# VH-VL binders against Putative dimethylsulfoniopropionate lyase DddL (dddL): the designs that were tried, part 38

Target 1, 232 residues: Putative dimethylsulfoniopropionate lyase DddL (dddL), of Cereibacter sphaeroides (q3j6l0)
Amino acid sequence: MHSLSERVEQLRLNDCPDWLYLLHEFDALYRQGSDGGSRPIRTHRKRVRDSLALIVEANPAVNDRPPEVKPVTAHLGRALDLGERGAVQGMSRALARVAGRLTWEYGYEKVPKALARKYAYCEILGPRGPICAERLILGFVLFAPSTTYPQHSHKDIEESYISVAGAWSENDAAVHAPGSLILNRPGLEHRITTGDLSPCLLAYAWTGSEERLNQPGMKLSSPRKARIEKGI
Key: E = the ipSAE of ESMFold2; O = the ipSAE of OpenDDE; V2 = 0.75 times the mean of E and O plus 0.25 times the DockQ between their complexes.

## First folded at step 12 (VH-VL; framework fv_dalutrafusp)

Design A06 (from Y06 with heavy chain S104N; at its last look DockQ between E and O 0.59; V2 from the best seeds 0.00; counts 0 for: pae E 3.5 > 2)
Fold by OpenDDE, look of step 12:
Structure A06 (fold): chain C 232 residues (1-232), chain A 119 residues (1-119), chain B 107 residues (1-107)
Amino acid sequence: as target 1 above (232 residues)
Amino acid sequence: EVQLVQSGAEVKKPGESLKISCKASGYSFTSYWINWVRQMPGKGLEWMGRIYPGDSDTNYAGKFKDQVTISADKSISTAYLQWSSLKASDTAMYYCARLYDNWNYFDYWGQGTLVTVSS
Amino acid sequence: DIQMTQSPSSLSASVGDRVTITCRASQDIWYYLNWYQQKPGKAPKLLIYDASNLETGVPSRFSGSGSGTDFTFTISSLQPEDIATYYCQQYDNRPWTFGQGTKVEIK
């Protein structure tokens, strides 16, 4: 009885339609809407789309990470429900299909007590995501109602947020609705606040060099190298 | 208007120390990387390193690590490149350049400082 | 370090000619490539960023294309004022590196 060691073939993006469709929703998210006359925003959107196109074309490896939940994920269901009613309903639905496969993280070794139950993020595409990429990071950030995310910045990384669900504010400047894009330039200090009635689910994109995205300055619980070594 | 103005040409002997300067104006000095680029006579451009004046974070190319020191004085919006002991091989044009972080390119350059090291 | 190799090292063309310069990276750098123009006795000037984007104020006769390892810089119609050395530069990984340059002259 020759145990056909079924060579578990490395899954690629094209073998994982749910992930692929989620990426298509990211593409749509960054393709749709006005840039508000902003060249930086236009350029950033283009970069995200162009990068994503290249990545998809390359049919990258997909390595599912062990699913992990955080206390804030108790709000994910509501966030997805709200998202389905909004301008970004496609994204909400696509995300819902893979919700059980998400690895939610804090990005900190020690998360502040004030955030422990109110915050988490998950990388979908990137050096640490299930979809392997080196020069783009896509993911989601989930906030509970009445959350304040402390001021921080990202050197050499351009970041954008687009709300899938919920209202939020950055630097107390405006209230952002689902579908609105906020661009954080490298080095820009930003503080995030959320409303008191509903959770806030943000899609995020990071653009930068391979070097920088592999060392974003955040300590993650499961680096890619460790996953690879574990055969994940 | 954004300007980077570098110090004047230098003629030195081997073994001498040197510090050249790049004075920035027209923008927030502490919010942009200042880079140094070497160009040997008749040769191409070489990135040497950079400094973020806001927190004095520095990065060097391996070739120039421990060969030069990059510093900045934010009080006068000036970046510096210095040698403790010059070599003849240090003869070159040196440019400071600002990095535009959003697009990762050098958008403003100093006029260059010619350093000649000869016995 | 990422090596950038330009070709040719020098060229001479007539006014109005199409000029093409290539830059090859030793590894995949995606589109993280800039093109600079350096006129004699002057500092470099940015012309193209992210492989194909024309910098503001730069004439439309300049263009860039490519991704991965192979990049092309083009002057559609060479003008007398275009006499310069042109450099590609990658910013995918530090240290940032330049091509050796292409000297463009007019016949």
Scores: ipSAE 0.375, ipTM 0.783, lowest interface PAE 2.2, mean pLDDT 91
Fold by ESMFold2, look of step 12:
Structure A06 (fold): chain C 232 residues (1-232), chain A 119 residues (1-119), chain B 107 residues (1-107)
Amino acid sequence: as target 1 above (232 residues)
Amino acid sequence: EVQLVQSGAEVKKPGESLKISCKASGYSFTSYWINWVRQMPGKGLEWMGRIYPGDSDTNYAGKFKDQVTISADKSISTAYLQWSSLKASDTAMYYCARLYDNWNYFDYWGQGTLVTVSS
Amino acid sequence: DIQMTQSPSSLSASVGDRVTITCRASQDIWYYLNWYQQKPGKAPKLLIYDASNLETGVPSRFSGSGSGTDFTFTISSLQPEDIATYYCQQYDNRPWTFGQGTKVEIK
């Protein structure tokens, strides 16, 4: 029998350049945006960048998750192609290098069947990994064309979305270009509507207390290991 | 403009009950946590607990759990701090305060309610 | 609970002096640290959030720095209207806790 004395070293961020480069693109995305003038938006952008810098400096663990797809992920290739043609092409290229390792999920405990075919999200950095962190969550949301997604405020976290690819509007207002940011502030209900011709890819960030980020929102409102889902 | 207006000063005896109020205006009352902060005479600030009026979710600091009750009435945009049986050691200034974006700092404060408990 | 220790508990300084207040957390709180000013008979007022960012309308003579466990608050040139008690406050973990306060007076 072969020796078992050789141990598997814990992979860390500095061992994983494709993940590290993706995080550098998140930093770039939050450095400047198409609507970055208001104090709440400037404060949020700085908080995301400061938190990300501290996490990167700590060289966190990287634990791959089993890849998972959803019906909407059939649109990912086209979304990445669109992003490569725009102002955020570095993000699209970095995401493409890890696309096959993403774990796509839903944000509701029970999601309507029609909506389930038109969206999903994936975590890149956060309590579930693959890049482990407790005080920041970064990820992507992918929408099919012609999707209306009701956005809900959270009572314990600060949340933003930034355009990477595709056209979308907020509450039927102006169409948002790549790099524009929507801050999900308390007291305002937001509705995201995507254009009819192309899929839409958004980057998202959640900042909040470690306690809340481990148990966020609708899907994670109960303790993680005690959570019960009724999906099928 | 955001305003938090508290009820007036109270003079009570030990054993009496008391409910003080914090009326909010100028923002969506159900979308922000309201916090209560105690300041004993000549002392610093202590976070007591908070309520999210939208769903009545409440959290207490351990030393205040089961000593006070925090509640809210959405219909009149008012939060409350309540004692069932006051003690002399409850003599303090009590502030209500709102959290900026629900998790960071206290951006708006009430003017304070002085509660004096003496025999 | 995270303990916040301010130093000094009180000080007297002349108008124009540089005033420095320190705040130490009992564990690493990142930059999740705010500074408040409380004048006699008034509610506290936010001056600095996230360790180093000035709140809107706060004079530039106020500043903050630090991360982790050790934080510093500075008034570069003390003015008569700066007589107050100053508190640090962490928001990394509940219960949110304040330092014991630093009373600043003109001598």
Scores: ipSAE 0.461, ipTM 0.776, lowest interface PAE 3.5, mean pLDDT 85
ESMFold2 (binder alone), look of step 12: mean pLDDT 93; pTM 0.930

Design A07 (from Y06 with heavy chain R98K N102S, light chain N53R; at its last look DockQ between E and O 0.63; V2 from the best seeds 0.58)
Fold by OpenDDE, look of step 12:
Structure A07 (fold): chain C 232 residues (1-232), chain A 119 residues (1-119), chain B 107 residues (1-107)
Amino acid sequence: as target 1 above (232 residues)
Amino acid sequence: EVQLVQSGAEVKKPGESLKISCKASGYSFTSYWINWVRQMPGKGLEWMGRIYPGDSDTNYAGKFKDQVTISADKSISTAYLQWSSLKASDTAMYYCAKLYDSWSYFDYWGQGTLVTVSS
Amino acid sequence: DIQMTQSPSSLSASVGDRVTITCRASQDIWYYLNWYQQKPGKAPKLLIYDASRLETGVPSRFSGSGSGTDFTFTISSLQPEDIATYYCQQYDNRPWTFGQGTKVEIK
């Protein structure tokens, strides 16, 4: 009985159409719309697209991570439903196809009580994603209604958010709708708030050096003690 | 307008200490990396290291590690490059340069500081 | 460290000529390459970033192309004011490294 050691061939992106199609939706997401006359936004979008194109062309390894859910994922269904009705419906549908394969994380050793049931993120592409990449991170952030994500910044990382579903605000400056791109330059402090009625699902992209993306730094603006006292 | 203004030319002897400066203006000094680049006479450009004035984080090229010290005074928007003991081989033009972001290109340069070390 | 090799080290061309400079990286650096112009006695000036993006205010006669390991800088029509040394620079990994430079002169 020759135990055909089924050489579990390393899956690559081209072997995983659902992941590939999700990446195509990311490409579309960052190609669509206007840059609003902003050079930084235009440059960032192009970098994301160019990087993604190179990654896809390279047919990277795909390593499915164990699926993990968080309390906030109870809202994912609604978020996806809303997304399917919105400007970014393609992304919502593509994400729905892989929803059961997502690894949702907090990014904290100890998640603040105020966020424990209201927040999680999942990396799709990157050093820690199922799709392996070193020079780009793509993923999603899910917020429950009435969520406040504390003020923070990312050193040496340029970040963008595009809403798939739900309304949200950054730094109380404006209410952002699905399809709108928000750029956070390195070191820019930002606070996120969501509306009271619907969950908010954000697609995000991180650009930076390979070194930094492998060890992303997040700097919280408020001391831990102050955050605890505030229930955050 | 963004400007990087460097200190004047220096003539030193081997063994002497030196600190040159780069004063920045026209932007948030604490939010962007300042870099130092060496150019020996008739030679190319060499990245030496950088500092993030916001938290004084520093990175050095291996060649320059422990050979120089990069520092900044955010109160006066000034970055520094210093030697504890100069060598003749330190004779070069030194430029400070600002990064556009945290990892890409140098969008603004100082005018350079010529350091001459001779016996 | 990533080595950047420029070619040629120097060239002389006539006004109006097309000038091409190449830069090769010792490893794949994607499009993380910049081109600088340094005129005599002056600091370097950014011309091209991200391999092919023209910096604001830079004349359109300057261009860049390439990805991976091989990059090209082009002056479509050389002008007298273009007399300078040109440098490529990678920013894929620290330490950031420059090419040796290409000195461009007018005949």
Scores: ipSAE 0.489, ipTM 0.816, lowest interface PAE 1.7, mean pLDDT 92
Fold by ESMFold2, look of step 12:
Structure A07 (fold): chain C 232 residues (1-232), chain A 119 residues (1-119), chain B 107 residues (1-107)
Amino acid sequence: as target 1 above (232 residues)
Amino acid sequence: EVQLVQSGAEVKKPGESLKISCKASGYSFTSYWINWVRQMPGKGLEWMGRIYPGDSDTNYAGKFKDQVTISADKSISTAYLQWSSLKASDTAMYYCAKLYDSWSYFDYWGQGTLVTVSS
Amino acid sequence: DIQMTQSPSSLSASVGDRVTITCRASQDIWYYLNWYQQKPGKAPKLLIYDASRLETGVPSRFSGSGSGTDFTFTISSLQPEDIATYYCQQYDNRPWTFGQGTKVEIK
């Protein structure tokens, strides 16, 4: 009954090339793309890139999280294969190298049971790690085929999505190509609808103050039903 | 074209109440924070607080909490700054300002409302 | 609260001169810093956002630099219409705070 315990060694980003290479692919996604986008989109792209550069330069801590899967993660391999054949193949390859270390989640609120089998997200950089940061959140959302997901905007953050793999539409109106960026604009309700044949993988970014990002809300709030009027 | 048009100058006595307004146009009023900024005579700018008209969420700088009330009427796209009991030290120029996005900078400002409180 | 300290509090310069104003934050605010111009009797106007990015329609003689705690605002060639008070402002954490201002005058 003799145990040897070592001090916990703090891994940092420069010790973890597969994580660093994944962040390089995020930088590439936000650096490249349509330069003719609206001013809000151009500003958001630069903020994500500038924030990421500051984080990488600081050589942040990398803290492993227990890997966790959700029912939808059975589709991850197919999504990565699709991404390798498309415009963002570098991202798919980099994500594949860390896929076994991802912690897939639903957030902290109750989620409809049917949706729980059809989506999940993982944070790769942010307050929860594995790459620790306080002023930027980067991650991925994975959808099964034939998924409808209500998207919510936030009044204190900017949120964007970039297609990595699969077909999807916003408000049932437009099909988005891999590599295109969608800025989640304030004050509009959005629905993401995925096609019937393939899973859909999106990269996402949240920019905002440290105060707000340290206390992010759930992607899903409450069912879309009439609310009880305010009482006294 | 985004515009913020404030109510006119006010001359008041200590102890009186006052409600000044900021009418917004040219954008979705309920989708952006609107802020109040004070400038005392000959002094710099001080952020007082803000409101999100879509849900009436408000935030105040600590020194202004419980000193003023920020409110909005989304049916007429108007934000308000209100005192229940003015003090001579409330003499200042008051600006409303819109954030460009949800958190970063003030891209549009009202013309200002001069409030003078003296006996 | 994040304290923003500008230097100098005032200056006088000739037309054509290079003008430099500094702003120091009491803690690391990354690039979350803006510069505003306020002309006498007018509301403030945004010139520079995110430390170094020029607002649309602002003349290129205005520039900003810095990150972390130390920031610099520059007018490369002062013009008569640049008489104003200039403010830095952080948006890293609430309450959002301004520097005390730098009044720029023509000699």
Scores: ipSAE 0.629, ipTM 0.823, lowest interface PAE 1.9, mean pLDDT 86
ESMFold2 (binder alone), look of step 12: mean pLDDT 93; pTM 0.936

Design A08 (from Y06 with heavy chain N102A; at its last look DockQ between E and O 0.65; V2 from the best seeds 0.00; counts 0 for: pae E 2.3 > 2)
Fold by ESMFold2, look of step 12:
Structure A08 (fold): chain C 232 residues (1-232), chain A 119 residues (1-119), chain B 107 residues (1-107)
Amino acid sequence: as target 1 above (232 residues)
Amino acid sequence: EVQLVQSGAEVKKPGESLKISCKASGYSFTSYWINWVRQMPGKGLEWMGRIYPGDSDTNYAGKFKDQVTISADKSISTAYLQWSSLKASDTAMYYCARLYDAWSYFDYWGQGTLVTVSS
Amino acid sequence: DIQMTQSPSSLSASVGDRVTITCRASQDIWYYLNWYQQKPGKAPKLLIYDASNLETGVPSRFSGSGSGTDFTFTISSLQPEDIATYYCQQYDNRPWTFGQGTKVEIK
């Protein structure tokens, strides 16, 4: 169902405190460890936070999207419970307040049948909304327990993942603590492997050229001869 | 560690073809964009275009589209800038530069190739 | 194309002086702006990225500020080795464009 903004008045971020509070939690999440980590990680964290601050100040349009669920979203409640008991409980509480309004999807990439029950993502802020923006995309990805997901980067997009709840590892390496960031730089493949005991909820951010973030029908690329150096 | 080494200076006549090179070392050549930047004598810097050597994707600034060809040979980690028919107005210094990430800034530059085209 | 206008086009200052260069974008480019130094006969060198961040190995006398359309580059205490032309460069949209440059000389 369309929001009232299309019939009566354009809804804006300051009219939507639950969305605004969720964005405040994204800022907090990307602030954690901002002085630590590699130079690419610190630079990326700062870009996300600076971009988010500029967007919030501009009081952007909010256009609700039709809610959608996927098989994996049966795990969302448990993921939120886990996050509420962890270091990022504010994020989990803020997300819970809008959980029924989320549009979970697979995007434009063809999803393997084996993964269709094990993951989905939702956009919170970006060209499709609900919070409209052209130079930043923020959202969540949810994984079932015992999931391996090959992640690929675009050559014009920089993307990151930060743990909100659950245990996961990158390229079968060390398990990441809450607030740790994986930076997917262009041209390198990253694999995400989730633990066996619980679902995993990650926050994500995309930064990149305005043309690429607004381009309809984006398709992920995987240059097989190279990988992005991971930044943890 | 990261190095971009360009081919030597060229003196040419209008109408001649030319291909200058930029050899990369010290990093994964196929994972970073290589850019070309022109500097006409006594003038500022102009971005000409770029190539992603991993898949040969190219982008050109509009004024240089169809005026030059950007290419790469990943077997020898080398990017190229090529003219089919030089003009006197092509007299300039040409730099190759690596993009730090997907799009933001040029962190390493070649030493430049001076191209002189005189009638 | 986004036009980048630098001021001044040239300046002369004494060693130890504070030097300020401005750059105006023809549209809002957020913080997507870099500053480069080019010494005579040399390739450009990145000094400042994302408007205000100092690149590794760059002396702390260099700084940058601003967002939106108006940006400032400062050398807090000019040194003899700072003789160069300085360029701003936006990366908000392709084609990426540079300011016309500001030539800095010692009196």
Scores: ipSAE 0.579, ipTM 0.809, lowest interface PAE 2.3, mean pLDDT 85
Fold by OpenDDE, look of step 12:
Structure A08 (fold): chain C 232 residues (1-232), chain A 119 residues (1-119), chain B 107 residues (1-107)
Amino acid sequence: as target 1 above (232 residues)
Amino acid sequence: EVQLVQSGAEVKKPGESLKISCKASGYSFTSYWINWVRQMPGKGLEWMGRIYPGDSDTNYAGKFKDQVTISADKSISTAYLQWSSLKASDTAMYYCARLYDAWSYFDYWGQGTLVTVSS
Amino acid sequence: DIQMTQSPSSLSASVGDRVTITCRASQDIWYYLNWYQQKPGKAPKLLIYDASNLETGVPSRFSGSGSGTDFTFTISSLQPEDIATYYCQQYDNRPWTFGQGTKVEIK
């Protein structure tokens, strides 16, 4: 009985159409829409697209991670439903196809009580994603209704958010709708708030050096004491 | 308008210490990396290192590690490059430059500081 | 360290000529390449970023192309004011490194 050691062949992106199509939706997401006359936004969008194109062309390895859920993922279904009705319905549908394969994380050693049931993120492409990449990170952030994500910044990383579903605000400056792109330059402090009626699902992209993307330092600007007092 | 203004030319002897400066204006000094670039006479450009004035984080090229010190005073929007003991081989033009997005290109440059080290 | 090999080291061309400079990286650096112009006695000036993007205020006669390891800088029609040394620079990995430079002169 020759145990056919089924050489589990390393899956590549082209072998994983659901992941590939999700990446195509990211490409479309960053291709579509106006840059609002902003050079930084235009440059960032182009970088995301160009990087993604190079990554896809290289047919990277796909390493499925064990699926993990967080309490906030109870809201994912609703978020996806809302997304399917919105400007970025393609993304919502593509994400839905891989929803059971997502690894949701907190990114904290100890998640604040205020966020434990209201927040999680999943990396799709990057050093820690199922799709291996070193120079780009793509993923999703899910918020429950009435969530406040504390003020923080990313050193040496440029970040963008595009809402797939739900309304949200950054730094109390404006209410953002699905399809709107928000750019956070390196070191920019930002606080996120979500509405009280619906969950918020954000697609995000990180650009930066390989070194920084492998060790993304998130700096919370609020003193620990202040965070504890706020339950965050 | 963004400007980087460097200190004047220096003539020194080997063994002497030196600190040259780059004063920034027209933007948030603490939000951008300042870099130092060396250009020896008739030669190309060499990245030496950088500093983030916001938290004084520094990075050096290996060649320049422990050879120079990069610092900044955010209160006066000034970055510094210093030597504890100059060598003749330190004779060069030194430029400070702002990094646009923490990792890509130098969009603004100082006018350069010529350092001449001769016996 | 990533080595940037720039060629030629120098060239002389006539006004109106097309000038091409090449830069080769020792490894794949994607599009993480910039081009600078340095006029005599002046600081470098950014012309092209991310391999092919023209910096604001730079004349359209300047262009860049390439990805991976091979990059090209072009002046479509050389002008007298273009007399300078041009440098490529990679930012894929620290330390950031420059090409050796190309001195452009007019005949």
Scores: ipSAE 0.695, ipTM 0.868, lowest interface PAE 1.1, mean pLDDT 93
ESMFold2 (binder alone), look of step 12: mean pLDDT 93; pTM 0.935

